# VHH binders against q9y6x5, part 475

Target 1, 379 residues: q9y6x5
Amino acid sequence: LPPKLLLVSFDGFRADYLKNYEFPHLQNFIKEGVLVEHVKNVFITKTFPNHYSIVTGLYEESHGIVANSMYDAVTKKHFSDSNDKDPFWWNEAVPIWVTNQLQENRSSAAAMWPGTDVPIHDTISSYFMNYNSSVSFEERLNNITMWLNNSNPPVTFATLYWEEPDASGHKYGPEDKENMSRVLKKIDDLIGDLVQRLKMLGLWENLNVIITSDHGMTQCSQDRLINLDSCIDHSYYTLIDLSPVAAILPKINRTEVYNKLKNCSPHMNVYLKEDIPNRFYYQHNDRIQPIILVADEGWTIVLNESSQKLGDHGYDNSLPSMHPFLAAHGPAFHKGYKHSTINIVDIYPMMCHILGLKPHPNNGTFGHTKCLLVDQWCI
Short names: E, the ipSAE of ESMFold2; O, the ipSAE of OpenDDE; V2, 0.75 times the mean of E and O plus 0.25 times the DockQ between their complexes.

## First folded at step 23 (VHH)

Design wm11 (framework vhh_5j56_2; at its last look DockQ between E and O 0.93; V2 from the best seeds 0.87)
Fold by OpenDDE, look of step 23:
Structure wm11 (fold): chain B 379 residues (1-379), chain A 127 residues (1-127)
Amino acid sequence: as target 1 above (379 residues)
Amino acid sequence: QVQLVESGGGLVQPGGSLRLSCVASGFTFSASDFTAIGWFRQAPGKEREGLSDIYGSSESYTSYSDSVKGRFTISRDNAKNTVYLQMNSLKPEDTAVYYCAAGDYVRGSDHWTYDYWGQGTQVTVSS
């Protein structure tokens, strides 16, 4: 039988939550599998970009999902959480579920993973749910496991997405121990439910399961605000994305806009597109705007508005607070093995290996995950 | 369609208490982990201010602004599809029209959005 893989994402699960909170179900999962303690994600550290990087192995400048909010100056199209269904935005890359179906005549399944309810390269997941945040985890899990068991051709790759602890992280901030403890307890219980259901269905021993996340969460404060209106008139630019990485489309001369912003705050770096640091791999895409503003960790870029968020993400991807974790269990993985760090783009070639797929060109390094796999040599 | 109806407002002396109610119809707020009902207020000449919200299906999660923390308590009755705001130790500066709102968290939005609003109820705190 072909190998099967379930990829699960809990949005905004900061890596060090594992050290600061109790996760009996997740720890049991890890005990019987593997753990990567820190996953260095891609810049910017946002939901849509990083989830697409996981399933393509590409940096954001390469797969074209460069933010949660995007603007294309040529077509005048906009991308946002409420407008993400146009294949135009996704077609610059081939996600693994498309590869899975086209290479091996297999099926893919998806529950709420970004991009899975969009036909990409004229291919959509064999089984999927249209995104609806109101759908319970139980219903998502039930559909995924049903498809894993009863599909023809068989589902060999499936994705499952959940919006916590990101939603609550934004509301409470990651440093709110009282409230985040309750939220994270619920997440652990959901992991328990996942494992229990897989066992009940007889899938647990043969299914490879990856539990990961797209980014972490940093603490924000009303005392750490950068007000752009104090630096530049709003009539001089269009705001495509705001915080913590603002995307600026000048309405006047770019240099003039840049000069008005470059000294706006000591807690914000201002980059012309061509001057964006190479380490971000965030430059060669037309969807990246002419000027970007990058706030320091914990700082929020605002207009003449107050932010109610106590937590946020999107910051420098080298910051530990932005890093998620990866845990995995199944026939492909060792038991009781812990690894320090990988890059988030490394997940793609690993998943392709597990599934027996030929990967598309990508930025991942298979060698970084060899030690997690039982069929690989690990020095 | 979604409808929110506030009640319980009125005139109260400083230090007094009021309990506001928000009855929701057209949806079940406890059916989703990512649907929130919140309380807002707007005083004359001031911007609308968020005060408190509640969300969660099996378990209730609550939040409060600094301006009302320790004085106001949000709660819900799932059977009645009603959210309450218990307001204690009221101050003259609490005088405003109080609004109930409902909204969802959506992946990639990075914030809770309130899309449905009640008509509001007047709260006046005065000697």
Scores: ipSAE 0.899, ipTM 0.951, lowest interface PAE 0.5, mean pLDDT 96
Fold by ESMFold2, look of step 23:
Structure wm11 (fold): chain B 379 residues (1-379), chain A 127 residues (1-127)
Amino acid sequence: as target 1 above (379 residues)
Amino acid sequence: QVQLVESGGGLVQPGGSLRLSCVASGFTFSASDFTAIGWFRQAPGKEREGLSDIYGSSESYTSYSDSVKGRFTISRDNAKNTVYLQMNSLKPEDTAVYYCAAGDYVRGSDHWTYDYWGQGTQVTVSS
């Protein structure tokens, strides 16, 4: 009777939404489980990197998914949100579903979590959905629960991903309380549907469920733009990623490109790769470009045009606005416990413990999550 | 095959009203939470301007540019697979070709990408 775990991500769910909006269904989930109020995520605070950090326990420099847009100079390969299926990008780490399904009598299932439709180390999730944003939450949930109930060998680890509140957060910004309250109410209703479905299928009491997110969201504005074309000619560099962390590949002398950029805006830090702050753990991978530009919170790097986004993420991971939350319920977890903070990389060793898996080398600290678990001494 | 057809354009006096329609075919607009229909316009010699969009499956989520907020209203009829733009208090500056477009939000994109466009319908507000 192996333990089972469902990992759920609602993309872009900023931690303080829990304080600023009403979530009756999520609060009932938390009341009978655990809450971590802030999860300190990894820099850069983007979707693909942080989802992979959750399932590998690794910093971005170590797992190789260092941004939503990447370039490898040797192979000439590009990675983007529309071009993410080449295993080349994912193979610098082993995600938990691969480790899980290689165990005897175990399978993994996935509904849209980044990487789960890719054959990483020649291994793709045992059951999966190809990414398609048009597939409803209900259909994702129905597939996951069908696989959890009906598979042989049994599915012991499952993932479920949903694009909100990230999509609407970019559209409106987190300060638009009227629109975001409607978005967040819908998400709470989906959490209610999830719990109800698990109860109806007899899964609720013996399934461990983690509800978390990859990052938060900060308010942007048309009066907070940094125009790179005002500082440097396009011909002097190749732009690999733009905002809020720009990745710059110089076409001319690197020091000359740096000097043209370093005084471009007081609201942007310009780093040579070797000068990136150690606290970012964002230096030791060839996919990190020679120069990065890091905008201040709420500032947008643009080329020669206005920006239509009113919310964004990707900023410094010390910013509370970039932090998601984590809630969990199930036989492995205490009931009614709240914890202030963990690191996002700590989730991986905790999940390995719950599933009885030997974790691969990682950056997480199991001790940070001991107080969430019934089988551990809380020290 | 995705197709979008605008209608309802024409000549109107300043202060008047028009309702534009955008009929979608080749997909069910409201079946996806992340497919949006947007209205855009382009006046001669100017760049195309985004005006409003609508998305969602069971709930409608809408946005408006500052230039039209309070005067224009986007809505939809899911049974007819149709999106409307109600344009009130029209000004000569609203004279343009109006387009509807369809696009998707995907994980990691940070914005909506509109890949399917209608042919456009002329709106002329003349004093």
Scores: ipSAE 0.797, ipTM 0.918, lowest interface PAE 0.8, mean pLDDT 93
ESMFold2 (binder alone), look of step 23: mean pLDDT 80; pTM 0.819

Design wm12 (framework vhh_5j56_2; at its last fold request DockQ between E and O 0.92; V2 from the best seeds 0.90)
Fold by ESMFold2, fold request of step 25:
Structure wm12 (fold): chain B 379 residues (1-379), chain A 127 residues (1-127)
Amino acid sequence: as target 1 above (379 residues)
Amino acid sequence: QVQLVESGGGLVQPGGSLRLSCVASGFTFSASDFTAIGWFRQAPGKEREGLSDIYGSSESYTYYSDSVKGRFTISRDNAKNTVYLQMNSLKPEDTAVYYCAAGEYVRGSDHWTYDYWGQGTQVTVSS
């Protein structure tokens, strides 16, 4: 009888896609459950950091995954999308699947969620898939549902990750309605397949399902480039990450590098680490470099004059274009309830509550999500 | 071993048409939603330019750069593991070596990465 939860992410699913495109399957899911129209994610609004924030309830400075590209000066280690398996990067926090599977008579399953194929604190998800983008959504879903239905000890927490609409969002940009309509229709069909599969296996009535995302997407353009090479010679710094938040490791005096960059473009804010706005919660980790450059929405920092991206994310987390949504269905959730906004870090304590887990110290606020839950008083 | 072989290049007059083919071997490009085959070109002394790509497993998704949109059409025959570029209304500025390339998208990359390239096929548009 222990409660079960499936957490699903469709990467790069901007919140307002729900109102601007048709989603018959997702809207049926929402109608029988709950919707949070905007989830305010964490800065920087990138994939690895925000997926880890969902499962830890922590800001990036606190969980240590501060970007999709990182450098550690002490160990000289690099992190990237192709070099993400070293537990060193992940060990500054304890994700919910680790806490869950250490409970009596519980296990965790994962299909491609960032970090689930890494032994974090010497603990890897009980059932998992090694990351491989070539594995179809159908196979990911089949593995997850098989594990939910057939495992001993039972799988009580599972994750499922899909790379769309992020992949196509980068290629077309969110304003390409013709192409994005086809992409988003396919995603809605996959949600329909998910629900149908859960019903056929007898899981639908007793499984809690959260469908969410890590960030949105904004339109970029060849007319909105910030050419960094026009402002500063490459010899003065090491580039750790480029756009839209550049991470700059000075090779010369930090103030000198800052002064060369501060007037580079009116469409870019340049911060010394200690001057990063407090509202970003993005300062207190050694993996955050001494200088960051934050492009305005829709602007791209480049080392040359051209860019292949028509859509991007990573911008200021106050921007509505960077916000995902959250929908949920299951015995823990109200039916037909709509909520305006939560913080992405609030998802973790809510999930811990649903699963009967004691949360680790975190930045989330359970009170922000209690109105979604049937067992809570809400005024 | 992944291999891409272009064909169909040649000499054509301005306003003419050509169809390029790219035959893939060592992998099946339609087996993954996140494998793309793209066409690129490089004229002497110029940077390599991305023109178009096609991706998807059950459905095809296509991209066109502004320089070729409306004139070029990308398509594929999954049974032959082959991608085509139909080039219409050719101009002297389209003169280049045309390459096909295989790329992928992975979580957290923020872009499509093309790691496998064909040998190229010459297209010359002149009187």
Scores: ipSAE 0.861, ipTM 0.940, lowest interface PAE 0.6, mean pLDDT 94
Fold by OpenDDE, fold request of step 25:
Structure wm12 (fold): chain B 379 residues (1-379), chain A 127 residues (1-127)
Amino acid sequence: as target 1 above (379 residues)
Amino acid sequence: QVQLVESGGGLVQPGGSLRLSCVASGFTFSASDFTAIGWFRQAPGKEREGLSDIYGSSESYTYYSDSVKGRFTISRDNAKNTVYLQMNSLKPEDTAVYYCAAGEYVRGSDHWTYDYWGQGTQVTVSS
């Protein structure tokens, strides 16, 4: 039988949650599979960009989803959580579900993974759910597992997305041990439900399952605010994205805008587009605005308003607080193996290998994941 | 079709208590893990501030601002589709119009957004 792979994302699951909280179901999952303790994600460390990096193996500058909010100066189009359905934004890359879908005797399924309810390169998963946060995990799981079990052509690649613990992380902050403990317990229970469902359907032994996340979460505070209005008049620029990485579109001379912002706060780095550090791989795309502001960890960029968020993400991708984890189980993976770190773009070539797909050009390194796979030599 | 109706406001002496109710219609807030009912208030000449919210389906999660923590308690009755705000140890500074709002979390938004609001109920704390 052709290999099957289910990719699951729990949004905003910081890697060190595994060390600080109990996850009996996830630990059992890991015990019979593999764990990558830290996954270095891509800059900026936001939901849409990183989820697309997972399934394309590309840096954000290459796949074109460079933020949760984007603006294209040529077409005058906007991208946001409420406006993400235009293939224009997604067509700069080919995600793995499209590659898989185009193969003979294969189909793809998706439950609310970013981009999966959009025709990309005129291809959409044979089975998918339109995004709706009100749909329960149970319903998403039921649809995915039904498709994995009963589809023709068979579903060989499926994605499942869930908004926690990100939603609660924003509300409570990651340092709220009392509330986050409850939230994370619920996540573990959902993992238990997933495993149980797969076992009940007889899929557990033959299905490869990856459980991962797109980013972590850092603690924010009302005492760590950067007010842009104190540095520059709002009439001088258009704000495309705000915090913790602000995207600035100048309405006046770019240099003048830059000069007004460059010393706005000691806790914020201001970059002209051409001066963005190379390590971010966040320069070579027209959707990146002329000026970006990058707040230090735990600092929030605001206008003339206060924020109620106690947790946030999007910061430097080298920060441990921004890193998610990866766990996997199935015939392709070892049992009881732990790995320290990989890059998030490394997941794509690994998944392609597992599924027997030829990968598109990507930024991942297959060698980084060889130790996770039973059919590879691990040095 | 979504409607929120507050009740329970009134005049109370400092140190007194009130219990506000918010009845939701047109949706079931407990049906989704990502629907929240929140309490806000706005005093004359001041900006509206968030006080507390409650969300979750099978299990509820609550949030409190520092200004009301330890004094106010948010709760819900799923069967009645109603959220309550028990306000104890009221102070003159708590005088405001209190609003309940319905919000949701959306993938990639990175914040809870409240789109539906009640008409508000006046709370006056005065000796």
Scores: ipSAE 0.936, ipTM 0.968, lowest interface PAE 0.4, mean pLDDT 96
ESMFold2, look of step 23: ipSAE 0.840; ipTM 0.927
ESMFold2 (binder alone), look of step 23: mean pLDDT 79; pTM 0.811
OpenDDE, look of step 23: ipSAE 0.891; ipTM 0.946
ESMFold2, look of step 24: ipSAE 0.831; ipTM 0.929
ESMFold2 (binder alone), look of step 24: mean pLDDT 80; pTM 0.810
OpenDDE, look of step 24: ipSAE 0.908; ipTM 0.955
ESMFold2, fold request of step 25: ipSAE 0.842, 0.851; ipTM 0.929, 0.936
ESMFold2 (binder alone), fold request of step 25: mean pLDDT 80, 79, 79; pTM 0.814, 0.807, 0.808
OpenDDE, fold request of step 25: ipSAE 0.935, 0.935; ipTM 0.968, 0.968

Design wm13 (framework vhh_5j56_2; at its last look DockQ between E and O 0.89; V2 from the best seeds 0.87)
Fold by OpenDDE, look of step 23:
Structure wm13 (fold): chain B 379 residues (1-379), chain A 127 residues (1-127)
Amino acid sequence: as target 1 above (379 residues)
Amino acid sequence: QVQLVESGGGLVQPGGSLRLSCVASGFTFSASEFTAIGWFRQAPGKEREGLSDIYGSSESYTSYSDSVKGRFTISRDNAKNTVYLQMNSLKPEDTAVYYCAAGEYVRGSDHWTYDYWGQGTQVTVSS
């Protein structure tokens, strides 16, 4: 039987939540499998970019999903959470579910994972749900497991996405112990439900399962605001994305706009596109705007508007608060093994290996995940 | 279609209490983990202000603005598809039209978006 892999994402699950909160179900999952304590994600540390990096192995400048909000100056198209269905935005890369179907005549399944309800390179997941946040986790899980069991050709790769603890992280902030404890307990219970259902269906021993996330969450405050309106008139630029990484499209001379912003705040770095630090791998794409503003951790870029969010993400991807975790279980993985760190782009070549797929060119390093796999040599 | 109807507003003295109700129809707010009912207010000459919201399916999660923390309490009755705002220790500055709104959280967002609004109910706090 061909190997099977289920990739699960809990959006905004900060890595150190595992140390600061109790997760009896997840810990049991980890005990029977492997844990990567910290996953260094890609810059910017946002939902759509990082989820696409997981399934392509590419930096954002390479796969073309460079933010949750994008603008293409040539076509005049916009990308947003409410407008993400145009293949134009996704076609700069080939996600693993497309590879899975085209290389091996297999099926893929998806529940709410970014990009899975869009035909990419004229290929869409064999089984998928149109994105709808109102669909319960149970229903998503039921569909995924049904497809894993009853599909022809068989589903060998499946994705499952859930919007928590990101939604609540934004609302409460990650440091709200009282409220986040309740939210994270619910997440752990959902993991329990996942494991239980897989066991009940007889999938648990043969299915490889990865539980991960796209980014963490940092604490924000009304005392840490950067007001752009105090530095530059709104008529001089178009705002494509705001916080914590603002994407600026100048309406006047770029240099003039830059000069007005460069000293706006000591807690914000201002970059011309060509001067963006190389370590971000965030330059080589036309969808990156001419000027980027990057707020320091915990600082929020605002206009003359009040923000009610107490948590946010999108900051420097070297910050621990932005890092998710990865846990995995199944015949491909060791039992009771913990690893310190990997890069989020390393997940792609690992998944390709597990599924027996030839990976597309990517930025991942298979060597970083060898120790997680039973069929690999690890010193 | 989605409809929200507020009630319970009126005139009250400073230090008094009121309980607002918001009855939702056209959807079941407790059916989704990512559907929220929120309370907002708008005073004359001021911008609309978010006060409190409640969301969650099996469990309820609540949030409050700093302006109402400790004084206002949001709750819901799933059977009646109704959300309540208990307002205690009312102040003259609490005078406003109070609105109920329904919204959701969506993937890739950084906030809860409210798309459906009630007509509002007047709350006046005066001696």
Scores: ipSAE 0.894, ipTM 0.948, lowest interface PAE 0.5, mean pLDDT 96
Fold by ESMFold2, look of step 23:
Structure wm13 (fold): chain B 379 residues (1-379), chain A 127 residues (1-127)
Amino acid sequence: as target 1 above (379 residues)
Amino acid sequence: QVQLVESGGGLVQPGGSLRLSCVASGFTFSASEFTAIGWFRQAPGKEREGLSDIYGSSESYTSYSDSVKGRFTISRDNAKNTVYLQMNSLKPEDTAVYYCAAGEYVRGSDHWTYDYWGQGTQVTVSS
């Protein structure tokens, strides 16, 4: 009888897509559940950091996944999208699936959520798929539903990840209404398939389902490039991450590197680590490099004069274009309720409450999500 | 072993047309939503330029650079594992070696990465 939760992410699903495009299946899901119209995510607004923030309730400086590309000066280790499996990177926090499956008579399942194919604190998700972008949504869904229905001990927490609309958002940009309309229609059809599958298997009435995302997307162009090589010779620094937040490890005196960069472009803020705005909660981790460069919305930092991105994310988390949404349905949630905003770190303590788990120390505020839940007083 | 073979290049007069083919082997490009086949070109002394790509499984999603939009059309025949580039209204500045490439999108990369390249086919637009 333990409560069950399926957490679904559609990567790069900008919150205002909901008002600018038609989602008949998602709107039916929302009608019988809850919607949070805007989720304020964490800086930097990148895929790995924000997915880990959802499942840990922590800012990036606290959970240690501070970017999609990282360097740790103490161990000399590197992290990237193709080199993400060393537990070292993930062990600064305990994600909810680890806590869940360590409870008696519980297990966790995962279809490609970042980190779920890594043994974190010597614990890997009980059932998981190794990351492979070639695996269809249908196969991911089939595995998750099979595990939810047929596992012993029962799967009580499951995750499902899909790369759209992020993949197409990078290719077209959010302003390409014709192409993005076709992409988003497909995603709505996948949500319809998800709900139909859960109903057919008898899971729908007693499974809590959260559909959310990690970040949004903003329009880029060849007219908005910041050429880093025009401002500083590459031999003066090691480039850990490039755009839209560049992570700069000086090879010479840090102040000299800063001075070469500070006037490079009026469309880029250059920060010494200690000067990074406090509102980013992005200072207190050794993986954050001594200098970061933060491009203005829609600007791209490049080493030469060209870029093929028409959409990007990673910008300041105060930007509405960087914000995803959250929708949820199930016995824990009200029906037909809409909420304006929460912080992405608030999702973790809410999920712990739903699952009856003791949350680890985190940056979320349970009170921000109380109005979504049937067992809580909203007033 | 992934392999891409271009064909259909040649000499054409300004205003003419050519159709390039890219035959893929060692993988099925329509089996994944996130595998793309793209066309690129490189003129002498210039950097390689992306022209168009096509991706998706049941539906096809296409993109075009501004330099070829409206003149070039990308399409595919999934049964033959082949991608085409129809090039119309050709101009002397279209003279280049044309390459077919296979790429993919993965979580957290923030871009499509083209790792497998054909050997290229020459297109010459000359009066």
Scores: ipSAE 0.835, ipTM 0.933, lowest interface PAE 0.7, mean pLDDT 94
ESMFold2 (binder alone), look of step 23: mean pLDDT 79; pTM 0.807

